VHH binders against WHI2-like protein P4H10.16c. Designs and how they scored, part 3

Target 1, 295 residues: WHI2-like protein P4H10.16c, of Schizosaccharomyces pombe (q9p7d3)
Amino acid sequence: MSVITQAQEIPTVAANPDFNYEGDPIIIQLCDRDTVFELSRDQLLGLPESILMCLFPRGLLLDYEIQECQLTQRPLIFQTADFDPSLLQYILNYFQMAENRTANDEIALSPPPPSFPGKCGIILLKEDIEFFILPPISPTTNIAIEVSPNDLLKLKQRVAQRLLQQKKIFDCLHLENSTSEGSAEKNLVRMLCYSGFHEDDEWKRRIQEPHRACITSVTLTNLDFSADQGPVSDPEYFPVYHKLLLFWQKPARKCWWDSSTSITYNGIEFATWVRRVWTLELAVLGANTYETAAV

## First folded at step 4 (VHH; framework vhh_7aqx_2)

Design k05 (from g03 with K106D)
Fold by ESMFold2-Fast, scan of step 4:
Structure k05 (fold): chain B 295 residues (1-295), chain A 123 residues (1-123)
Amino acid sequence: as target 1 above (295 residues)
Amino acid sequence: QVQLQESGGGLVQAGGSLRLSCTTSGRTFSSYAFSWFRQAPGEEREFVGAISWSGGSTDYADSVKGRFTISRDNAKNTFYLQMNSLKTEDTAVYYCAARTYYVSGDTYEYDYWGQGTQVTVSS
């Protein structure tokens, strides 16, 4: 015996083959969820690149999609990757408030009020992985072993699967076990942990392709460790807050080559050469009153 | 800042109809999405219905589907809630709300709110 709750009717847009870039709505549906957003083209394209990457990790060809919807007479609906609706609402409210400020006669120096209590910024962590597979040289013929296109695809898929099994977002920053306690990597991890991360946090989203993988985690963090929206009261954390604000202007990146992985396939060992790029970006910032209060 | 003002509330018998209006200030009416919420005595505020800025998307709470219709008139800077087949359970203070984008379902964050208008449905 069960009670069936009738699902809410999701909003729909009437098909219009004569699409107007300014007048026609764009519907965004969050990864098979009931929640849908209707945005203008300007609102969608006004989102930070980091947020667009999280919503559309495989890219978004907006002009192509518009043309396809016009040709097939379908409403313009985009399916996104998994994303928190409350977080998207916070982002949209922030940019709406910022747009209103820039339309004013005077420069509004007061930050917009945050719509999400206890959180003042959005931090994007991303790791881009590109890998190359090196076939071994046969000891009997002294020629590199030829791999069929189908076997190469299977091998690449197996390598991607292993790379995406890394669980913790900070594993790549702890690669050198001989580094001192004052290393730059340890200081960065400490800084992020003060912002709401934990050393054992795991990647939330993963995308894989035959020769490439991208793993991404987005978090909404409080840049004030002592109050909801007050200035930082603990001077020990103040330098951390200032350093995090710099990522608003330019992402922090670490790039390296990793040759430590090998895969055995059909009894043959293949070496893997991996280019790894770890990126930290602060995409959206809420209230910033700390520097004015501290000065 | 946009201001919202509800009107059209009052006393009506069960099975009757009532039309609520929400008038907004400003020339930017057509760029806003609008919603109706209600709050009965002793209950939390609940979502009733929403309409997108294009007018092409609408959403309703299950309890009012088929009975209530939301619409907008950009020329009058006004949007409406047509309430048909009213029940005693529809008795509440009705609030209108506005934001610059549309989102479906029960949402708690809106840019602008009205002061509310009382609807009382008698048996």
Scores: ipSAE 0.367, ipTM 0.722, lowest interface PAE 1.6, mean pLDDT 66

Design k07 (from g03 with Y102T)
Fold by ESMFold2-Fast, scan of step 4:
Structure k07 (fold): chain B 295 residues (1-295), chain A 123 residues (1-123)
Amino acid sequence: as target 1 above (295 residues)
Amino acid sequence: QVQLQESGGGLVQAGGSLRLSCTTSGRTFSSYAFSWFRQAPGEEREFVGAISWSGGSTDYADSVKGRFTISRDNAKNTFYLQMNSLKTEDTAVYYCAARTYTVSGKTYEYDYWGQGTQVTVSS
């Protein structure tokens, strides 16, 4: 593997008869920024799945995209979702450090100072949303109202669109309905905000398929903790990390049903049930090897 | 502007090794991807190997894969072709080439070429 640098000039790649486009550098341009990064295919594929989901929320069929560029002689420049350039540079620098070790290097290399003093990790929060539409019982026939497949698809699209309009990450917790400061929902928000999330943070969302009634949402932030270089498994070294893991080991705090949504279509009110599942992925950077934990 | 200058060519016995160097003059060495080509008398120029801008990816012609290694040294503005287990069929003029990134982005990038260096592999 190689050194990656941010370019101020817009890079392009030339065709070469025997140079495989899969071997040419992939240039990613961060959405809404003038920052570009050049990555090898191996460097891009070596990024954690969670980071790839943040950069390409709609997914990236890398082999297909490379083949299309190869066939049309287009440069390998891909637009990403918006991402913090300093955070991406920190992640890539860590990978470069790890990859430059020889096969017989058994002594841990001291990590470089992080770009974010005191922040050596990333928290990824993922939400899986599954929704169901229930037609009401007809008072005249005493059976569920029949909905054509086309109308059902339109209803699902409307529900999906409403869910996508809930941009802020904590809107779905309906904190207004919690009567105690010590509620589980308020404790979760407080813990995540202490760890680096802000109440104004927004989801990056990917619709799996409206007819499948599934949406995946992700958001991430820097983990703000001590610069201790101890093992991640020890609560003494990473107390916030361990508090988050313990919190997410309780099933009641990972999954809930939201029945607050209804939609009206052709004068008929349909009840919507939304199942929401939150998971945390924690990546600690700045150790001699990076580690992730999913709960 | 980029100027490329090859060095390290010469006469070598079959089974021997040789290292070619290409020294560049230019403003943005780290933004260039580099390639080696060769041309035997009366034949078309053929691709030998390439190294990306980041240096993380390399590619080689099937005829040299496993025997030749391309590398770069950004501190010296130089890139190399290490040729091992040379065969008489490797006899050719070797050219280095640079692919650069342009501000305009309107067309695919332009290749810059060196003057060439002769490699002769005797039986």
Scores: ipSAE 0.000, ipTM 0.095, lowest interface PAE 18.4, mean pLDDT 66

Design k08 (from g03 with Y102V)
Fold by ESMFold2-Fast, scan of step 4:
Structure k08 (fold): chain B 295 residues (1-295), chain A 123 residues (1-123)
Amino acid sequence: as target 1 above (295 residues)
Amino acid sequence: QVQLQESGGGLVQAGGSLRLSCTTSGRTFSSYAFSWFRQAPGEEREFVGAISWSGGSTDYADSVKGRFTISRDNAKNTFYLQMNSLKTEDTAVYYCAARTYVVSGKTYEYDYWGQGTQVTVSS
């Protein structure tokens, strides 16, 4: 039993909601794609929060959408954020298999999910980015300048907006300021890249929560070292499975603080700190699973 | 762990207004969506309104649409139900509820519930 495996969230039958609507299956369409997925209400609501946040970053009021479709006589199709179709299919298959296994107490003999053969695994990470404002100390009173909660929220929103205007997601870590190849920053970015990020990834998929003045994002990727990191027969890439297992175990959460910017508001300069927290929501690592079964 | 506490209930005359508040204690959860329900004596619990985790979407029961407004203040861990043009039929115990941000206005399956606050509308 791996602590990474224990980090997986599988919907339970007892947690599934009941609906008063009579209805057809819910059809979802991925943003800017022709791909559609058909789900029951229970399947949709049973998905882990992180997956739902990835699909519906602004939230989903299911009954409102159903009523609007019925009133306007439009097709019952809900638009999602951009998402990899093969990754979504793998997740849906995984939870369907887990649900059937729970109900029947028997392992299905079905072929593995389409993304599992020839893939090393799947990783789902949730990233929370929070902003902290440090008021300067007044020279006359020798105490920190007091900021109202409303002004503090506005200041945090400005910092978040500036961050979203940066082109690359790792610019805020100031990697160029580190001269060491083995620095903690470079190692963190390298491990995140093994987990599905790319150093050139842009902020396009990250959502600012205006009322909380934070940025929340979810990334999900097929982990296939033969396609992304080199040939599967290359022994150099086999240790990456072990590195990811160790990196995302004890704890399954990574944190980085960056103290890189300041903002001016009403003639006062405030120091700003950014905290990025990556949390492992789901991990299915093919090589580690097969190694555990073999041993 | 999250606990919900309602406030702002009371007696009001028909045509008047009330604002209900629901404050969450403990850990704040950005993925939570919030709803208001009500229950009149001898009746089943009825959906009133809902707001998504981002505040970008709201939903209301037909009986209150145009009269009630739901809002949230994440800085205070509080959400509200502004009730205008109150009718005697609005008399009920009002409950606040919280759920992971996917919400159905036709279900009573929520992760957390408040204890309720009485609203009485007199003629």
Scores: ipSAE 0.000, ipTM 0.204, lowest interface PAE 12.7, mean pLDDT 66

Design k09 (from g03 with Y108W)
Fold by ESMFold2-Fast, scan of step 4:
Structure k09 (fold): chain B 295 residues (1-295), chain A 123 residues (1-123)
Amino acid sequence: as target 1 above (295 residues)
Amino acid sequence: QVQLQESGGGLVQAGGSLRLSCTTSGRTFSSYAFSWFRQAPGEEREFVGAISWSGGSTDYADSVKGRFTISRDNAKNTFYLQMNSLKTEDTAVYYCAARTYYVSGKTWEYDYWGQGTQVTVSS
């Protein structure tokens, strides 16, 4: 069912001048938070699709929403799903820095590849961790050990803190457990490192959801167009950005279970199952014009 | 690519009022947020207040709430800090700052900064 509040404080509506629906910013109110963002249309559309899906899980038809606001004569205020404000700020700041960097370096830069004329590429890697605590079976009674709700909460907090201490992006792939040189995990790491990541890179933002056994992590890097020149010894003649366009035209998703973690609480060892979901996305933006790659 | 220039600083007596202005030039985005920061002698930079492009959202540091008001005039590409009931502890170099979007609450992550204007409040 649902929780009904007995009393609700309704914000007073400030005096409204007539809205400029084409030039004024879009106001985004994060669900269940007091946090408000004001973004231009270009900034909103510039967000990676994986992020837009998190903010608008029921979808966003921006032109339709703007038209509805015009017809109903209401401000451009859109409610989103719940999202961490610091994570959204990090993403927006990264995009702005990348755009400024491209503009400042334009004279010194080699011409951009034909697929991205006057633009830069950003690769987003997002991780969602859900963790579950498996109660141990007593060797004497052969029945699962009961844990109080309060002890279970403390155990979940300890597991979350341990997971948050694992800063390296690629450590969770357990590359040492892969015996073949051509494993999918090793190939993924090589591709990401070729594109701009480094093997020792750390997650840039990690948050634990306060009401869930869930951690969200994100990292971003500029696509390295200089790598497309390649060494002469490399027989591969397709530029890296063309490979990424084929792989990341839509967000690519990888999911697996990691049960290698355990934790001891009151002398008892609890097994922890970790479900990891990685989302990989290429976002393209320009120094003067924003546009999502739709190849 | 936006430039910010502060004006209106000076010497004022405790209990007095002063209005600072920050004029923007160059390219501006409709989503720009503007803020005021200050730095007292020997102290770290402190957030004072912020305003969204629409003017519909404002934030203030607890130390200035009820005394300072931030506003903007988009037609003049200028935003203001109205300082009332000034105290000697308000003495600082005041900086205006801008970023390409607004987010409610205190933040130090701004893209563009002015050169600063001195405000001195005498006891």
Scores: ipSAE 0.545, ipTM 0.822, lowest interface PAE 0.9, mean pLDDT 74

Design n01 (from c05 with R27F)
Fold by ESMFold2-Fast, scan of step 4:
Structure n01 (fold): chain B 295 residues (1-295), chain A 124 residues (1-124)
Amino acid sequence: as target 1 above (295 residues)
Amino acid sequence: QVQLQESGGGLVQAGGSLRLSCTTSGFTFSDYAFSWFRQAPGEEREFVGAISGSGGYTDYADSVKGRFTISRDNAKNTFYLQMNSLKTEDTAVYYCAADLWYGSSYSEDEYDYWGQGTQVTVSS
């Protein structure tokens, strides 16, 4: 009995010139924990992309949320996904100290949390995943079976849910295979294990976007550096870092395809191909420069 | 100065065992992955086995799988190749090599440091 019932466009909240986005801290509350962090807008947006993806898996429309809080006279408190509070505190402390640091402050930098003892840097391994669904060829028409866009999205979401249940980082590389193609995958795993990963390590966070059938996955580990102090640019003082950076600058080793799964739609089995792209981000603690290796 | 020195080579009868050692100096041993290569007379140098910096990963050429074992001792700055069930075709000069990057792909050009080699001769 409604005159009209239709989807509404998300209203654009007009910016009120009297609203002040400055001076008000942003409070983030970690899910499943009573831990809160107080950040400026610049501090929040200055966090590494991998950390932001862990905290806000569905994205963050920061300007919209701030406008809404100010219109409703609500404090700027945003709920995040779950995250290790000691690691987040260390990251925030490091960036705060880096902003105000001198050369002497680098030497006196606080050690990493107990989960990262004896390490000079943090490696963030980020996985970007894109799904391709391959409809089978009809034997009667010799043309691929047609799937609607909505059904294709649902199929991608189902594949994403299955991948989200795979907790171990290296399961996607099928290390049991002894083919020549398996050598590159084994080399990748062994290089990462040399860099501080363990074969049984699990993804710390896996994020599925609400309107895209893709998953982003992030984990954090440490990188050991030489005890000899020298510039980060010198391979003699940071040889592991330079070898790892060079390895991740090779495009062929940053992307591979996973065809190990299939999905059933209306009684028909569809092949799925998943494009996996790994990006390595290094935060070199105690160094003069923060460096990132990206795809 | 970086040095890799092999020892333990010699003459052994087919079916016997031999243990090679590679002692290193001039770098932080725990930071490096280590490999063994061999070269028979008139042939190209070939990969034998490798061990990661953590010691958690090992890899072997198909010709030696199940017979050879690579290991490392960080306290002694030394790594080893235990060779069991030796065959006459295992006769070669054995070289130790060190690299910061660990992998199963054979690429001798990517290794940072090499030893001088030690002769292994297997008699029938």
Scores: ipSAE 0.000, ipTM 0.162, lowest interface PAE 17.8, mean pLDDT 68

Design n04 (from c05 with R27F G53W)
Fold by ESMFold2-Fast, scan of step 4:
Structure n04 (fold): chain B 295 residues (1-295), chain A 124 residues (1-124)
Amino acid sequence: as target 1 above (295 residues)
Amino acid sequence: QVQLQESGGGLVQAGGSLRLSCTTSGFTFSDYAFSWFRQAPGEEREFVGAISWSGGYTDYADSVKGRFTISRDNAKNTFYLQMNSLKTEDTAVYYCAADLWYGSSYSEDEYDYWGQGTQVTVSS
């Protein structure tokens, strides 16, 4: 006899009633989602500051929260702000794999120079896109062309699809249109490529929210100490990791507007304004983790 | 090389008990959360139970709650499913699975590593 296919139910997390508040893991629950992550204290505090700020926008006083749970005999379950589970999973898995490699002294992992306080560096590059569609103004009436809410939603979805087709991390910088070898954009790309990225690298995780006209993209790389050699022609070159050490205490942000994108819908050209925010952070593994994760 | 290997399956009468074991190699056992899934002929793979990397948290499917118990032994790199009060509906191939994070998703696509499966047949 054939059987009927059953739907899989996601079970509710059950807490152990005999908690050890000093050694037991922390459960983080993503906003109103049924999605939870079980983390050790070191895993939670080892997350990049930029990510901790997204999860806990009002700050995280870990010792206070643990004390409150202990006094009230509650499990260590902390609710976060809304965050995409797939994006958080990618970040957590990357950091866990890197910690496992440093603990096992893997030959493939470049040894840090004596001036670097940790065993391994991880560079996080995150892009937040917010885009706006500008209806064209009629030349005859000087009034903006009326767009229905349904057509606006379709326009937003089409703009998002076009932006997602820009798969390479540096596609948004328009490097080919710059005539200067020393432009800020080219210097940023050079810095990141010497750190462990490649010019043709693609975003590793991208999350689209079409109703809010938002896209979040993330990529992580191990800091490559073997790539600390600058251009042969630059006598004043300093190793890139010396510059990135400034970021391990604070994420760096770059924000700009891109108005070069246009979309055609039903024979009408719509201009698009794209706000891009890049967050660049160096996380250091194996030393001073408690100092870097106190947000 | 990462491997998960199930054992302890077989034929049992309704109302009986079986204990399944999943022995692992090629990764740090204590860092992983573990789950059991099952698949009956013609059905989708369904969640049975999960245990966190610390052992402090467990989840079970409603159909097995109170009858099945999941446990882990870090010293043996092995985790277990104790199945009591077995029903004919429990007849399936049982799979063990491992993931670095616990309780966020029970879909097949979320797990890092899978075993080959072990057959459990419950007769009336």
Scores: ipSAE 0.000, ipTM 0.309, lowest interface PAE 12.5, mean pLDDT 75

Design n05 (from c05 with S30D)
Fold by ESMFold2-Fast, scan of step 4:
Structure n05 (fold): chain B 295 residues (1-295), chain A 124 residues (1-124)
Amino acid sequence: as target 1 above (295 residues)
Amino acid sequence: QVQLQESGGGLVQAGGSLRLSCTTSGRTFDDYAFSWFRQAPGEEREFVGAISGSGGYTDYADSVKGRFTISRDNAKNTFYLQMNSLKTEDTAVYYCAADLWYGSSYSEDEYDYWGQGTQVTVSS
């Protein structure tokens, strides 16, 4: 994996009529970061759709951009939306490691499901948290209590610290007990565990945007349909397994509001509303390779 | 900074009721969220219920919802667990715990202050 994590001077490229965009690296620059990543066209297009949507919310028109770059005689540099460099680096490294394992045949992996023969499956689980601190309404004036900027900053830091301390992926689901949706949450955990996660698994990257009430967490695992797990070796379970694959063929988005959380500061209780968005995706390596369609 | 002491445990018949109390010492009782945990013989310690600093928010484990009620009395520096319709499965040592922040994962590792426990035995 070729990765540039700090700004570099990129010279203008001379005109080349033999320029082949399929053979030339694509350079992406993270918005407001001055951080540059160099990757191949296949690496870029092989990223999970959920990640591509985050990086290019207005879409990515490779043919148009390449044509413009050829006309202006400059390297291909695409500006992305804001994204944490360490999260992107982790994702790119994980995909490269998985691709190397599949290409080399050095490591014995469980055979891929019939739905994507000859390919490696990766499950991405991403959590976006945005939290809000709600000052209480005064019982005498019916007006929200005023919070100083310094106190608000301290409250935000404390809430963020507690959220970051929740290392296990599924611990947050215990806080969503105010509705009859507990069984749905348990079913989600069961599906993810059947796919390769363990109930004790921890987030692999958990980042707070500096000075913002936002946290992004990512974890990935390889699809595991080994005989030891029973899903593939159980004839009755095989139909359930196909349903799981269908569920993750496209990015699935789940959104919850957690209002069961509060923080007390100087004797005053502040309600905390946590908006959690889980993005679940099955990424299949080599899905966009034309040659792979021949087999 | 905060010390916790449980009381009110004992032997009770199935279908009966018990009220556990947890008295605290130290300053700023009102700033703490409180929880009850229990540990049955041979089992791990499990969450039972929690109450926020204001008392405006409560949470319960699925196994006790509708049967147990947590409450607090800030004037007495005490909080309570009212246990109704007790079952033999409720037999355990009950612990109270305190944290400044409500709505944690309810893992025992997240609580800094614990009581010594009080035994509740429910006979058939």
Scores: ipSAE 0.000, ipTM 0.173, lowest interface PAE 18.4, mean pLDDT 70

